# Ledger of designs, part 1: VH-VL binders against q9umr5

No score or structure here was measured in a lab: all are predicted.

Target 1, 268 residues: q9umr5
Amino acid sequence: SYKPVIVVHGLFDSSYSFRHLLEYINETHPGTVVTVLDLFDGRESLRPLWEQVQGFREAVVPIMAKAPQGVHLICYSQGGLVCRALLSVMDDHNVDSFISLSSPQMGQYGDTDYLKWLFPTSMRSNLYRICYSPWGQEFSICNYWHDPHHDDLYLNASSFLALINGERDHPNATVWRKNFLRVGHLVLIGGPDDGVITPWQSSFFGFYDANETVLEMEEQLVYLRDSFGLKTLLARGAIVRCPMAGISHTAWHSNRTLYETCIEPWLS
Positions, changes and structure headers below are counted from each chain's first letter, unless a header gives other numbers; antibody chains aren't numbered by Kabat.
ipSAE, averaged over its two directions, is called F for ESMFold2-Fast, E for ESMFold2 and O for OpenDDE. V2 adds 0.75 times the mean of E and O to 0.25 times the DockQ between the complexes of E and O.
[cut] stands for letters that were removed.

## First folded at step 1 (VH-VL; framework fv_dargistotug)

Design d1
Fold by ESMFold2-Fast, scan of step 1:
Structure d1 (fold): chain C 268 residues (1-268), chain A 122 residues (1-122), chain B 106 residues (1-106)
Amino acid sequence: as target 1 above (268 residues)
Amino acid sequence: QVQLVQSGSELKKPGASVKVSCKASGYTFTSYAMNWVRQAPGQGLEWMGWINTNTGNPTYAQGFTGRFVFSLDTSVSTAYLQISSLKAEDTAVYYCARDEYYDFWSGPFDYWGQGTLVTVSS
Amino acid sequence: DIQLTQSPSFLSASVGDRVTITCRASQGISSYLAWYQQKPGKAPKLLIYAASTLQSGVPSRFSGSGSGTEFTLTISSLQPEDFATYYCQQLNSYPTFGGGTKVEIK
């Protein structure tokens, strides 16, 4: 029998985006109970990430309680950050595979249609003025805005990502690290043709330095300091990296080859 | 300006009940957890637990289950501590204090109420 | 579960003195320690969090240091308004407070 699967959607998204993913799971793992959480849909996905974490936590508790053998998480785009926080704040989660589907794990620094819609006169170089204010931090996209030219402002103002990544000290970090380390597998998926997640290597814990040169996960201070357990997970053999070219941001949940290569093997 | 204002002192007989209030202003009430801290006369600070201001779910420290109840009225940005079946050893100043995370163990207590003295004697 | 032991429990000092208070945790708490000042009849006031980060509005004569199980609060030049009781608090798990250190006029 297959462990239940919980799906968490992304920015401006809803459960309806995952119909192909559900078809693939049903074909390869018939009988799997898949729950796509229909919370913070559409514009509600702009709510602060800590608020979303609380709502999704309340939804996942009864599902995890009914599955003593464990569950799998598939978390898309912004949803991958929600899932990162869930695994840290829940001292009783029983997640086996956490499948992060093109999520900006080290943050976002790039112009997109979403950014133009929300802040039409702002360029990525100037968005730090808005995002690193108390008002800006009330929007989910600003919770993971990571301007590599203003890293000091990111570290001090980020109310979510800098704390969850252990980039700024927090009283709960030791408990959050211990909780996160209970995950069985961290499956990281992303690719160069995504077109939204910038840099795309953010999905693999890589990110820009001050010169906009991408440094990979093993060169990041959060990895080197083992701030929330990445180095420990890698040493344990629990991190899976599955990059794939040719996939745009909205296609990660609807590409059969990606599913068979990167997702299917982790749905025990 | 962030402010936590608590109800006035109470003098109660053993076996009575008391309800202490903590009214918040100057911030979004549901974005911060509310903690309760007790201080018996001449003693140190003792954390009693916290309440999630968004969900209303309380968490109690060991020794503060049963007779102690945390509750909220979000429409007036107020947290409450109720103590039933009062005993002499409940005599203390009771403080509310906020922190910035409303789920699990919280950050530092950056704003405190002024305290409410509850005296239990005959 | 995590016990915090403060020493000394009582300290006599004069204005202008350097005062050091220690806080020892029964197990490792990384840097997840805060310091509070409490004056008679008043609520505690946050001075320092994350072991060494000074809260906004707190005078620079206050400083914190330490990590793991050993922490110190230092007042570089004691002022009349600093005579108070000081408490450490760990936030690595369910919050617990140290027993307090009372700083009195010598």
Scores: ipSAE 0.000, ipTM 0.381, lowest interface PAE 19.9, mean pLDDT 88

Design d10
Fold by ESMFold2-Fast, scan of step 1:
Structure d10 (fold): chain C 268 residues (1-268), chain A 125 residues (1-125), chain B 106 residues (1-106)
Amino acid sequence: as target 1 above (268 residues)
Amino acid sequence: QVQLVQSGSELKKPGASVKVSCKASGYTFTDYAMNWVRQAPGQGLEWMGWINTNTGNPTYAQGFTGRFVFSLDTSVSTAYLQISSLKAEDTAVYYCARSPLEWLLSDYYYGMDVWGQGTLVTVSS
Amino acid sequence: DIQLTQSPSFLSASVGDRVTITCRASQGISSYLAWYQQKPGKAPKLLIYAASTLQSGVPSRFSGSGSGTEFTLTISSLQPEDFATYYCQQLNSYPTFGGGTKVEIK
């Protein structure tokens, strides 16, 4: 039978956003137990990512425990970062496929409707002043704000992303790497028409350099140093890249062609 | 005492423009966003958008872009709503209402605790 | 755009009655919901924010409950001054209001 699927939502989202995804899974893999976690919905998604990781961890432990054959994770947008940290902090996770739906894996640097709503007067060029303060780091969006023009501030102040990416040292880094490497498949999904994740290549571990030129995963120090296992996973054949054009940020979980091409093959 | 006082009723012909004012007193004007809410005769409340009083940047709800403009004069603690090219469908009471600027980032969130008395705008030929 | 559905749209009640009004969101909004009271010809008055927190100065007979997609406003013992229209409002995304519930004297 099919492994259970756990779904983790994104910024300003809730379980309701995934009704089409659940229909697709039921059609192609009938009998799959799908659990969409109803934690940190809506504005609660702004709470610090480490707090969200703790809450989601408590929710996934019993699900993983009753599925000794393994589970799959489908993690959307900001939820993909929660899932990355979850895989690192859990000594005993049994995740087979980790499917990341348009998640800013190397961070976010863009003026989007979400940021305009939260910080209507801030532009991407000056948001670093708020995000890299201790107060700013109490908000999830600032936990993965990655200003390529102030990379020194990002490395020093980021309480979440710089740590899980191994870009700044942490006492648990070796254990986090070992735990993350237990994942069967890392399925990365994203595309140029997302409109929110900036640069869109962040979903594939690419990111801006200081001149806003995108450098892909293999040119990142995090990959070259194998800080949390990307180079090892790629060598194992465990990284899947599935870019798709024509899909906006809120449509990744409701596009049938995307599901059939990028998600369905990894839900054994 | 904290209060918002709006300008008086307006009677306009289709195609005209109107500018409604909302004067704040009793608090620091720039600590609160100013919301605009519309209520057509016999209908419910409709949120139109808000303006950040510290920076002057407006945010409009869907359906209220283009003809509707939010602005401020911080020197007199006053917010303005301007409607151009008036249509009969714009006939409504327009309310201003404050909300904390930081509510979007707060663990707690507060509704609109202080409201203006409303300005009736009637558009008829 | 999050839609809020209030029920009932109209309610007849007597002084001393327990009145319950429901508000349903088209998607999860956690506890990011406020309740307002509006009397004819007057501006709305904030009663409750964060789904269940009573605004300062509002009588204790008013209470709010719920989270996620289903919320209720309760008036435990209706008073003459409580005859009004009540609106829910979500604050989880761009604000939207419910259609209102008119509570009138029977």
Scores: ipSAE 0.000, ipTM 0.435, lowest interface PAE 13.5, mean pLDDT 89

